VHH binders against Protein DOG1-like 4 (DOGL4). Designs and how they scored, part 82

Target 1, 232 residues: Protein DOG1-like 4 (DOGL4), of Arabidopsis thaliana (Mouse-ear cress) (q84jc2)
Amino acid sequence: MSKMRNLVEEKFLEFYESWVIQLELYLHQLLIAHNNNTMSETELRHLISKLTTHHKAYYTAKWAAIREDVLAFFGSVWLNPLENACSWLTGWKPSMVFRMVDRLRKSRVVLVEAQVKKLEELRVKTKFDEQKIEREMERYQVAMADRKMVELARLGCHVGGESVMVVEAAVRGLSMGLEKMVKAADCVRLKTLKGILDILTPPQCVEFLAAAATFQVQLRRWGNRRHYVTHS
Below, E stands for the ipSAE of ESMFold2; O stands for the ipSAE of OpenDDE; V2 stands for 0.75 times the mean of E and O plus 0.25 times the DockQ between their complexes.

## First folded at step 6 (VHH)

Design v115 (from v1 with R98K Y99H S100D S102L T104S S105E Y106T Q107Y H108P; framework vhh_8fcz_2; at its last look DockQ between E and O 0.64; V2 from the best seeds 0.00; counts 0 for: grease 25.1 > 24.2)
Fold by OpenDDE, look of step 7:
Structure v115 (fold): chain B 232 residues (1-232), chain A 122 residues (1-122)
Amino acid sequence: as target 1 above (232 residues)
Amino acid sequence: QVQLVESGGGLVQPGGSLRLSCAASGFTFSSYYMNWVRQPPGKGLEWVSGISRSGSYTTYADSVEGRFTIIRDNDKKMVYLQMTSLKTEDTAVYYCAKHDWLGSETYPFDYEGQGTQVTVSS
């Protein structure tokens, strides 16, 4: 059975599919750049910039969409179950990317001590920001179950028009909070990404971005194989 | 079976224009992103352009951005590539390719057509 989708879901679904396809193409370029030592620093920086711009485009579209319906992103129909299962506040967990950085450290990439130190500092900061957002998110979620809402739930089918208004108000309040939290989380994602890219050299950035993109693309492919997803 | 038939290629001088066409059959056309890819002589396959299911989103390789335009007609099950300001480096066999979400290849495209030759030469 196909889930009924609203307009926001339909639009963002199409956007996201396009965005992922482009990501796959960039991944190809990243892999070529990584495997070929013939690219100049300028070329590498250009490629990195393209990826950065691509990610920014995603969040621009996302933020426009969440203004209309933030709830659509809590149960993103454009993601498969595996992707959704790995989602934190409607996206990737910021601290997760440090796993990719760790891969660099264990690979042929040599990080200097100064880089390692900065990365560690960034890791700590990122975790702190995540926790702060989580606590605030919890506050909004718990607030949904206030005394009045619990009473309404108890009344069940005996609720009248006034009750509906109360529920709608509660949902609006939650939605506003969720939008705020999602944006906050996205900011942490973007800051984390920028932070990492600022610490790494261009070749290292390419390797990092390749690893991250690979994981994202593979996660989608794995999920699609396990749970057949039609993007129509 | 999936069938993609490309046409519209030919010989053109630098600065010229061509319009490629792709006729699709054997699958739900409107459910898939469609792409153009090309293979230059002696080189590997390279992505050229893509278009979303409804046509609302189009993307282009840097090398063709501003010169090529991809469009689709879901009723006719056609994809087109309008090429302008053609360059010698645009010389290639052009393929229409259906996006494959389950693919594991570098380019997740299904291009089963024979392609159409585009030659840009003075």
Scores: ipSAE 0.374, ipTM 0.720, lowest interface PAE 1.4, mean pLDDT 89
Fold by ESMFold2-Fast, scan of step 6:
Structure v115 (fold): chain B 232 residues (1-232), chain A 122 residues (1-122)
Amino acid sequence: as target 1 above (232 residues)
Amino acid sequence: QVQLVESGGGLVQPGGSLRLSCAASGFTFSSYYMNWVRQPPGKGLEWVSGISRSGSYTTYADSVEGRFTIIRDNDKKMVYLQMTSLKTEDTAVYYCAKHDWLGSETYPFDYEGQGTQVTVSS
């Protein structure tokens, strides 16, 4: 029995495919900008703004979709197995992007002392926010094993009567809890991205965004090739 | 068995209009994002426009935004590119391409048709 896609999965699959294709097109523009030493600050800021708007559009669409079916984002059908294996609470792990920032120090892009200090402060805050969410997820998982939840699961084995309504209410509560955690994680992602872009100069922002987009696009290409070979 | 057949190109004056067509066969057309790409004389491939599986999302290169419209008809397995306000810079061979992540970085499309020539000159 193959898994059938529900309406949320089909709609988000079409959205996400289009979103990643647009990201690849923006990546080409970022790489051209990075290799062109004569681009104006205004032109670079415009390109950075396009990328920022693009990422915000992703979270707008995601939050609308998780209101309908948050579970679709755990083991998503629009992501290949490699992309899913690299996910932390339905997306990229915020602290991971600081590894990409660290690479800027090894390139022709040089960070000044004041930027280094602000990035370290942002890194510490981001890790703190991640740990807070991880503790919330742990509490959620522990609550799943509570006596009350075990009794609800037992009740669900008995089809009929008012037991169906009680089980449905409990399941809705679980979904709302996951939605809250996913949105919290996404807020940390957006704050981290904005924080980095606010600290970096426009040329540094272009290099950072190019590195991030390259990683995301390549991860998708590598995983799709592996997935295709496995399923062909 | 995968085939993409482009048509509708021709000679047109600056400011004119043309409608390109792409007939697809040999694959589940409604499951793929479709693109129009072009190759100007003596230059590499340039992405022009794209359309999502159902047509809900469209994207355009900055050079053609507001002048070109991409549409698809899944029942007929067709992709169209409506071109208006044509410029001499739009002169190129136009190709219909299925989007595929398995392609090379230079050609990220799994199939390109024979193309259709568009020439904009007075």
Scores: ipSAE 0.558, ipTM 0.818, lowest interface PAE 1.7, mean pLDDT 84
Fold by ESMFold2, look of step 7:
Structure v115 (fold): chain B 232 residues (1-232), chain A 122 residues (1-122)
Amino acid sequence: as target 1 above (232 residues)
Amino acid sequence: QVQLVESGGGLVQPGGSLRLSCAASGFTFSSYYMNWVRQPPGKGLEWVSGISRSGSYTTYADSVEGRFTIIRDNDKKMVYLQMTSLKTEDTAVYYCAKHDWLGSETYPFDYEGQGTQVTVSS
């Protein structure tokens, strides 16, 4: 029984639907470019730029929304359960994209030694940053538990106006901490994407972006089909 | 039964204007992202424009941006395509379609209508 979705959830639901449908349209363009090999390097760079801009637009909208309600991004109403289950701190896990790059290398993408070296450096940095965020989240969770115990102790003393003030401060502190963690994770995601696209040639970037968009679009399709079958 | 009925096509000179209409029935119109797609003579289907549930977000193919405007009226269950500065390359059958994640993977827009012919004379 959900009486009311908050304003952030309602606005972001429509934004995200539009955003992912546009991603699907870009995927079709990427597949044409990949399959036909009819596009010039200039045309490929233009398409890659459109994808990059599209991804940045998602984070611009997301960061505005988390300022208002970061909790909406944990178990999001605009994602199906499969999509939510695959989330790491409100998005894809940065280190996982290197498995996608490695799979492409084994099947269809040939990299020179300079590219391989740069990708390995980026992989190590990405994993390091990812692990730092995980440790920071752990410390935050411990601090939240300790803070909650202090809050409960104060409420047990039956202090009127002070108990309301403590609860309000605790809620504000939780939101601020989660917001910082989500932004840190998003920055690693953006830096990892930019790093990969800077290392790859335009045709290789098209291959990578097509694989990434395919994964995201297929999670949505698969999750919606499973939900439909279960509830139809 | 989902029904989408396109109208408003015709013969027009280059530089001219047309407004296409699509009347929707058989589904909850306001719950769906809607699109215009077109099929030029002897060619495959290509996407033209899309509009979100409330109309707050619109998108356009590069070839038509700045010349075409997509509009919807949820009360009347209508979607429109206002076309201006028409070119011979815009000659096609135009269909409206709803987006459905349960639809075809090859082209996920679910169109049901006969379309409306737009012909821009040379």
Scores: ipSAE 0.583, ipTM 0.842, lowest interface PAE 1.7, mean pLDDT 84
ESMFold2 (binder alone), look of step 7: mean pLDDT 85; pTM 0.877

Design v116 (from v1 with R98T S100K G103D T104S S105G Q107T H108P; framework vhh_8fcz_2)
Fold by ESMFold2-Fast, scan of step 6:
Structure v116 (fold): chain B 232 residues (1-232), chain A 122 residues (1-122)
Amino acid sequence: as target 1 above (232 residues)
Amino acid sequence: QVQLVESGGGLVQPGGSLRLSCAASGFTFSSYYMNWVRQPPGKGLEWVSGISRSGSYTTYADSVEGRFTIIRDNDKKMVYLQMTSLKTEDTAVYYCATYKWSDSGYTPFDYEGQGTQVTVSS
């Protein structure tokens, strides 16, 4: 918890605030489309495309930012404590979106057998990719805890010279490793989102995106209200 | 203590231009995303435009894109809406609003000022 935000954190805070506000505006449009059921297929596809582009813009900005400071995304200053508590490798856990897909099975929108089969195949694949990344993170954590890293941390207590340079090189290596891991997790997120949208019809896509956006916006509102934040 | 005071509205002919101003006080203006919203006669609130803390990011409703420009001056604690090529459909009371999280649904607004009336008519 830095007392002052660095330049990367300040720039991304401003970007993210604007991005979430636009998401909330898109959510309003999704809810109108879902509730009124009067939009043409062309209009629905246009709205879905706007949401897809919006999510892609987030990852474009994020990957530029993590190249400069990946650690800004662990315990992010632009997220409230509730949002940070719900994060998995700097974002949403890919398999969790299938809970929103499950709501489509229970709603007025009927999924056909072919869609159910494809969604189950995608869920299994997403879980597999997720576990692969979790194993990579575990290896990273084990490497962080070994004797060599402890020795480098000890050297960092000394002022000046070669010890500073050795510690700096190690920190750069750690940051590059985290950047690669975060990008891998984000690729799974994007593949999962695209996969779901490719399987669903336009009205089902609208319902899914509305559910996902509602959850994201509501989680931020609950945390920012401080109503659900316990004394700490 | 949070105050937003809109001004600059009036009667204008179709195709005309108008500049709205919003004077903010009582809060750390430079830490808030600012919006313009409008309410046409007999209709609900419609979001028009938004601007980020420093002014680096701006967004516009499809209906006003290319015709309206939102600007802010953090030193003066002012937000402006420059309106050009005005249409009769732009007739509304215009409000300046901050973005704040609330528990009450899907609007990005927590506070609206007194508003300024814009009437586009021949």
Scores: ipSAE 0.374, ipTM 0.729, lowest interface PAE 3.1, mean pLDDT 83

Design v117 (framework vhh_8fcz_2)
Fold by ESMFold2-Fast, scan of step 6:
Structure v117 (fold): chain B 232 residues (1-232), chain A 121 residues (1-121)
Amino acid sequence: as target 1 above (232 residues)
Amino acid sequence: QVQLVESGGGLVQPGGSLRLSCAASGFTFSSYYMNWVRQPPGKGLEWVSGISRSGSYTTYADSVEGRFTIIRDNDKKMVYLQMTSLKTEDTAVYYCARYESWGSLHPFDYEGQGTQVTVSS
């Protein structure tokens, strides 16, 4: 089996590399803003808006790419092995962001009781949506052992005729199922991110986004030191 | 051997224009995201602009957005920085830099020798 990059993989590799570089630059701006209390609310909201737009741009590009080749997102060539190992349905696990929110309780930023209540409600809703997607994925995996799929795999030994058409249709069906699940997971990610940002004040949003971006950038840095990660 | 050779710097009046060039050799140029970074007198390194492998994506520091344009020519193995509406704050040594990964305090695995840009009356 070839491990060479296809056209979709090459295009998304270029996009993702550029996207992560821009994220690192925004992280630098977030860290300056977090350590500098002279920034106005308008300036903080502008920076938060840039990060929100940046994340939306990622999903716009991702959904265009998965329409062409969803399988490229399972074991992605633009991610290092550590990033791939930490992926849940081609991205970050939605409930994971609440660990970043918990960090806000330990820092200079103090959450009021009303915010704590709303964040807990959001956490419960996010976990519910996450579990629903996990059940869909389990059903998908079980369907791979379905009698029909086993029969189609056997027919895949034939080169020509009707059997080839039937196998091709089945493979397209499998890809469409994965695309639907990935988009569902991404919708939970976007709803969770928006929900958190809607609950937090602008300084709290800056601290949250800085924590999230730091984790993403640092995970990439750690994974790029492969000897440390692989043999530790 | 990886080499990046910058040129095109010089003395220019405020409001003027300059075009910097970077000639790359010793690596597969079309496989790397390329950057321009600068170091003003007595200050640290500042990232200025970047360009993706094919040139499809560009990004700019807020301080230069709308004034600078980054371009690449993969056949000639060149990256350029077109600077317009230059300000005294743009005075710096400008370096061409290859991006390998965001690994540490220095995300660039190779920087060129630099070209001096001085904006003064």
Scores: ipSAE 0.398, ipTM 0.731, lowest interface PAE 2.7, mean pLDDT 84

Design v118 (from v1 with R98K S100T W101D S102W G103S T104G S105E Q107H H108S; framework vhh_8fcz_2)
Fold by ESMFold2-Fast, scan of step 6:
Structure v118 (fold): chain B 232 residues (1-232), chain A 122 residues (1-122)
Amino acid sequence: as target 1 above (232 residues)
Amino acid sequence: QVQLVESGGGLVQPGGSLRLSCAASGFTFSSYYMNWVRQPPGKGLEWVSGISRSGSYTTYADSVEGRFTIIRDNDKKMVYLQMTSLKTEDTAVYYCAKYTDWSGEYHSFDYEGQGTQVTVSS
């Protein structure tokens, strides 16, 4: 029998399932909008706003959940193994979305020179922010193995009131550090998404969001197909 | 085998109200996201509303937002659609549908019932 799901995992599993189903419904609307030139700019901006709000709702729910149990987001039970394998610090790697932007450059809809320049500037900044977080993660992992932490682990092997309290305080500190790091990564994700949408025209935003949602939905589908095949 | 039985449809005047019911069997009802979808005369299926496993999260199509309410009773294995301020364009056969294990697209629904007819006319 494996580890039982805790309350955070159970609650976020329900939230995430609902969130993904809503994303699939928005993807359908994005594909209709992309293939139909009858939608006004106001209608396109409304659809883009719905997607933006949807992604913000995810981070609102996630940050509430990681305050309670950040470790639930490392190897998440609401994600299949393929989704987990493609995860970078509990979510999508920010620079990955520029692969979808590159498809826009090769699309029949031409990006103007000013947009290309701003997207490249954003790509460079995003890569810099990613590297900074990766260095912070490395420092965190090294700190886990320092002399103080090794000593606290030793104390945890012997149950005594004072020893237990010291170990519990250290574990809370570790969780707080991970929470800060995850939130920093999520801020880079949100800034990257907003930056791209601010640079693109409404039709280009629809194409970009459709590409991003398609990738997310298809990755989940591919992972679920493999998961249904039991390897006995 | 999944079985879903819809009821509660009928003829109603514009501005009227109806409550649709769906009785589920053949699966662990409390473990699945549930949906209402409809098919207007001469048109394809369109998604109307959805509700999470416990009922904590609900979602609605723009065309019905503020007018329809989806609710579920896991003990009774029922999902309901409370419809108010009905319009002529709400005329359709309504189906309740279980979301499948495949997160493919919006039409990844498992429905097998005959549906329930809603006609909004004077």
Scores: ipSAE 0.456, ipTM 0.773, lowest interface PAE 2.5, mean pLDDT 84

Design v21 (framework vhh_8fcz_2)
Fold by ESMFold2-Fast, scan of step 6:
Structure v21 (fold): chain B 232 residues (1-232), chain A 121 residues (1-121)
Amino acid sequence: as target 1 above (232 residues)
Amino acid sequence: QVQLVESGGGLVQPGGSLRLSCAASGFTFSSYYMNWVRQPPGKGLEWVSGISRSGSYTTYADSVEGRFTIIRDNDKKMVYLQMTSLKTEDTAVYYCARYSWSGSYQHFDYEGQGTQVTVSS
């Protein structure tokens, strides 16, 4: 049935829909470039730059939105249930992106030993940063449950403007903590993406970005089809 | 069901201008991202331009950026494509298309005959 959306959810839904459509267009360009060995290094670098700019635009919009309502990003209305089920702290799990990198080891554009070494170092670093955030999230969840329960219990015993202010303060505190954690996770995502692209050659970057975008687009398609089959 | 009716095509000289219109019915128009796609003679479908639900965001294919402008009027359930500096390469049947998350890239919900744009001297 119909669910209510707040203003932040409505604005980000419009933004995200537009962003994904542009990603699909870039994916088409990446697939042409990957299958066409005639593109110059300058042309490939330009295409890679478009993709990196596109991803940065997503995080710029996301961080503005989470400053207003970070909770909109947990169980997002602009994502289908499958996309939401696969999310780690409101986005892709950084270490999982190395599955896309693994495809390059089986491609015709093979990785040299130096690249393999640097990618493994980056993978280990990414996993470490990821685990640090997971520990912070665990601590936050415990604290959030305790604070929210106390404040809700207090509201049950007292009504009026004072009760509203207490709830507002508690929610503000919870939101600030989540915002910090989401931004930390997004920083790991951006550092991981930047690190991979810095290690790879332009043709390898195109192949990697095509694989990542294909997975993102396909996951969205699969989730939308299963939702319709289940609920239609 | 979903109906999209395109109009405004015609014969124009290189460097000329045309405005295409699309009248939508059978769905909540303001809840969908809308697109223009085209099919040149003897070629496949090519995405041209898109516009977000409220019109706040627009996107264009590299081949038409700076020359075409996509606009929508949600009250009238219309989407438009203002084309300027037309080239012979812009010759195609133009279709209005509703984006659906059930499709893959280059796959949209659309129907009808489209509107023919011919650019020649």
Scores: ipSAE 0.468, ipTM 0.777, lowest interface PAE 2.1, mean pLDDT 84

Design v22 (framework vhh_8fcz_2)
Fold by ESMFold2-Fast, scan of step 6:
Structure v22 (fold): chain B 232 residues (1-232), chain A 121 residues (1-121)
Amino acid sequence: as target 1 above (232 residues)
Amino acid sequence: QVQLVESGGGLVQPGGSLRLSCAASGFTFSSYYMNWVRQPPGKGLEWVSGISRSGSYTTYADSVEGRFTIIRDNDKKMVYLQMTSLKTEDTAVYYCARYSWSTSYQHFDYEGQGTQVTVSS
């Protein structure tokens, strides 16, 4: 029902707004930690843990929401047009996060050779997993234009209980397929994030997370500013 | 047009309690994330607490976690900050602030003169 879909969108909009605001607050803490240099390893690990928990909370909420309405995540009402334009399967493109890692390599943060090797291995694996999902997505889009799907759509134009049920089953199947692909993409995102954090030292993790959060927060502000300037 | 009017500040002993109120007007209050920020004497603005559109999600600065509670009443267009176990470090002018993503220069839209909270023995 349309009521159920609106409720999912409204609940996730409130959740996401709060989640991004909390991310900005964590960003402020990360920047203080990065500039301070007097924080203990225990304090840095606690801050990194807070960020890791925060990202896991996002996926917990997202997976609950896509079970109800996965299509809400394609062209999301809680994202501005710029954020939507930069989305890959309802979120950040996993391989793109290595841009933040490259900033660490070019900054005052010194990565040892063993870390560089492990990060490159992770980058290659991430791109491979990403491309596999892209091929599944392409196959899904082709299947949606298949003669069988066109026939099912035409059948749905006829009033009747049995034909309506067949069309509804097909639409549910399409939604389940999208849900599986989105979850697969999110698993790659989580594995990539965990992999990077496992390779980096706590101070390097702080710098990486600060760079990632800065990009996410600024992208949202740039997109919202465009709307204000353009439509004012 | 947009107005946020703070009240409820005053002088209180350490360990005491105060409840701050913020009356909002000139915008669709239930569509905005709301915040409390404060400015201690001689220091910059620091964020204290935030609350989501319906009140389902709240966030607190580490310095006030467990001591302060933010609540809102959308029917009355009010946001409140219940402060307990007050410390001398909580002495500040407290501002009610509407969250804004419109510019990178302003994270909060806030108006009015704030309400002074002084914690002293």
Scores: ipSAE 0.569, ipTM 0.820, lowest interface PAE 1.6, mean pLDDT 84

Design v23 (framework vhh_8fcz_2)
Fold by ESMFold2-Fast, scan of step 6:
Structure v23 (fold): chain B 232 residues (1-232), chain A 121 residues (1-121)
Amino acid sequence: as target 1 above (232 residues)
Amino acid sequence: QVQLVESGGGLVQPGGSLRLSCAASGFTFSSYYMNWVRQPPGKGLEWVSGISRSGSYTTYADSVEGRFTIIRDNDKKMVYLQMTSLKTEDTAVYYCARYSWGTSYQHFDYEGQGTQVTVSS
């Protein structure tokens, strides 16, 4: 399986590098739009759409990759140690984005009461969905200790024969379980992002997306700087 | 030391084509995302196009999308920019740049004279 896993990791490393570099380029456009209050509604919506499409492209590629090797996403080789340390079920923790939403309360474009109410409702729902996923992860870990898994570990001590097929089937089952959990977490992420963007005005969406992209890009730069801190 | 040498620029009429080349040395070329950036007269640097390690993923600035194609040859350690349907707004010095995560925001590692592209009648 090592050959197939190497290919998935190499392909996603290349994809992710390209995706994050493009995100930084979009961040530049978001910062220009945020600082230029004269951009039209149409121009702002077009930029927001580009970012939304970009994030959807990430999940399309991720879901294809986890179908082949979900374990590649736990301790990913395309992420530096700082990025990996900040990961929750292979990605950002959904409730974290509300810290960026809190920044909008201090911006020049003020949130109206109806938006504040909807954002608080979304925050509560997101935390509830997040906790549900965490409980599913706990159930997954408990299931790994059941009698079937204990018997499988015993059979794994005997190389060859029919026992190899039984071990392979069980390992595939474990991977499928992780794949479903990762997809469930990603669905919470996507619903949370969509929910926020649906509540905010276009200028507020630009500010929010700029804050989110800034954090992601800076986290990568800070972690990489630790590895590449060299004076020639 | 890291070295990137650009060539292929010149004078071309609007609607014309040019192919820029970048020869890389001093680093493991196949392990880096590569870019083309440009500097129009009297303006700052503008990112133009990028290409992933093996060439599987390419990205383009909105201003050049559909007109420019970025290609790489890892065996020759070369990056190319095929430019078609050139416009007067494409007039700039073009630089080949390695992307570095250890640098400041929107800083590209480039060091050379670049190659001048002039689009005029």
Scores: ipSAE 0.472, ipTM 0.794, lowest interface PAE 2.4, mean pLDDT 84

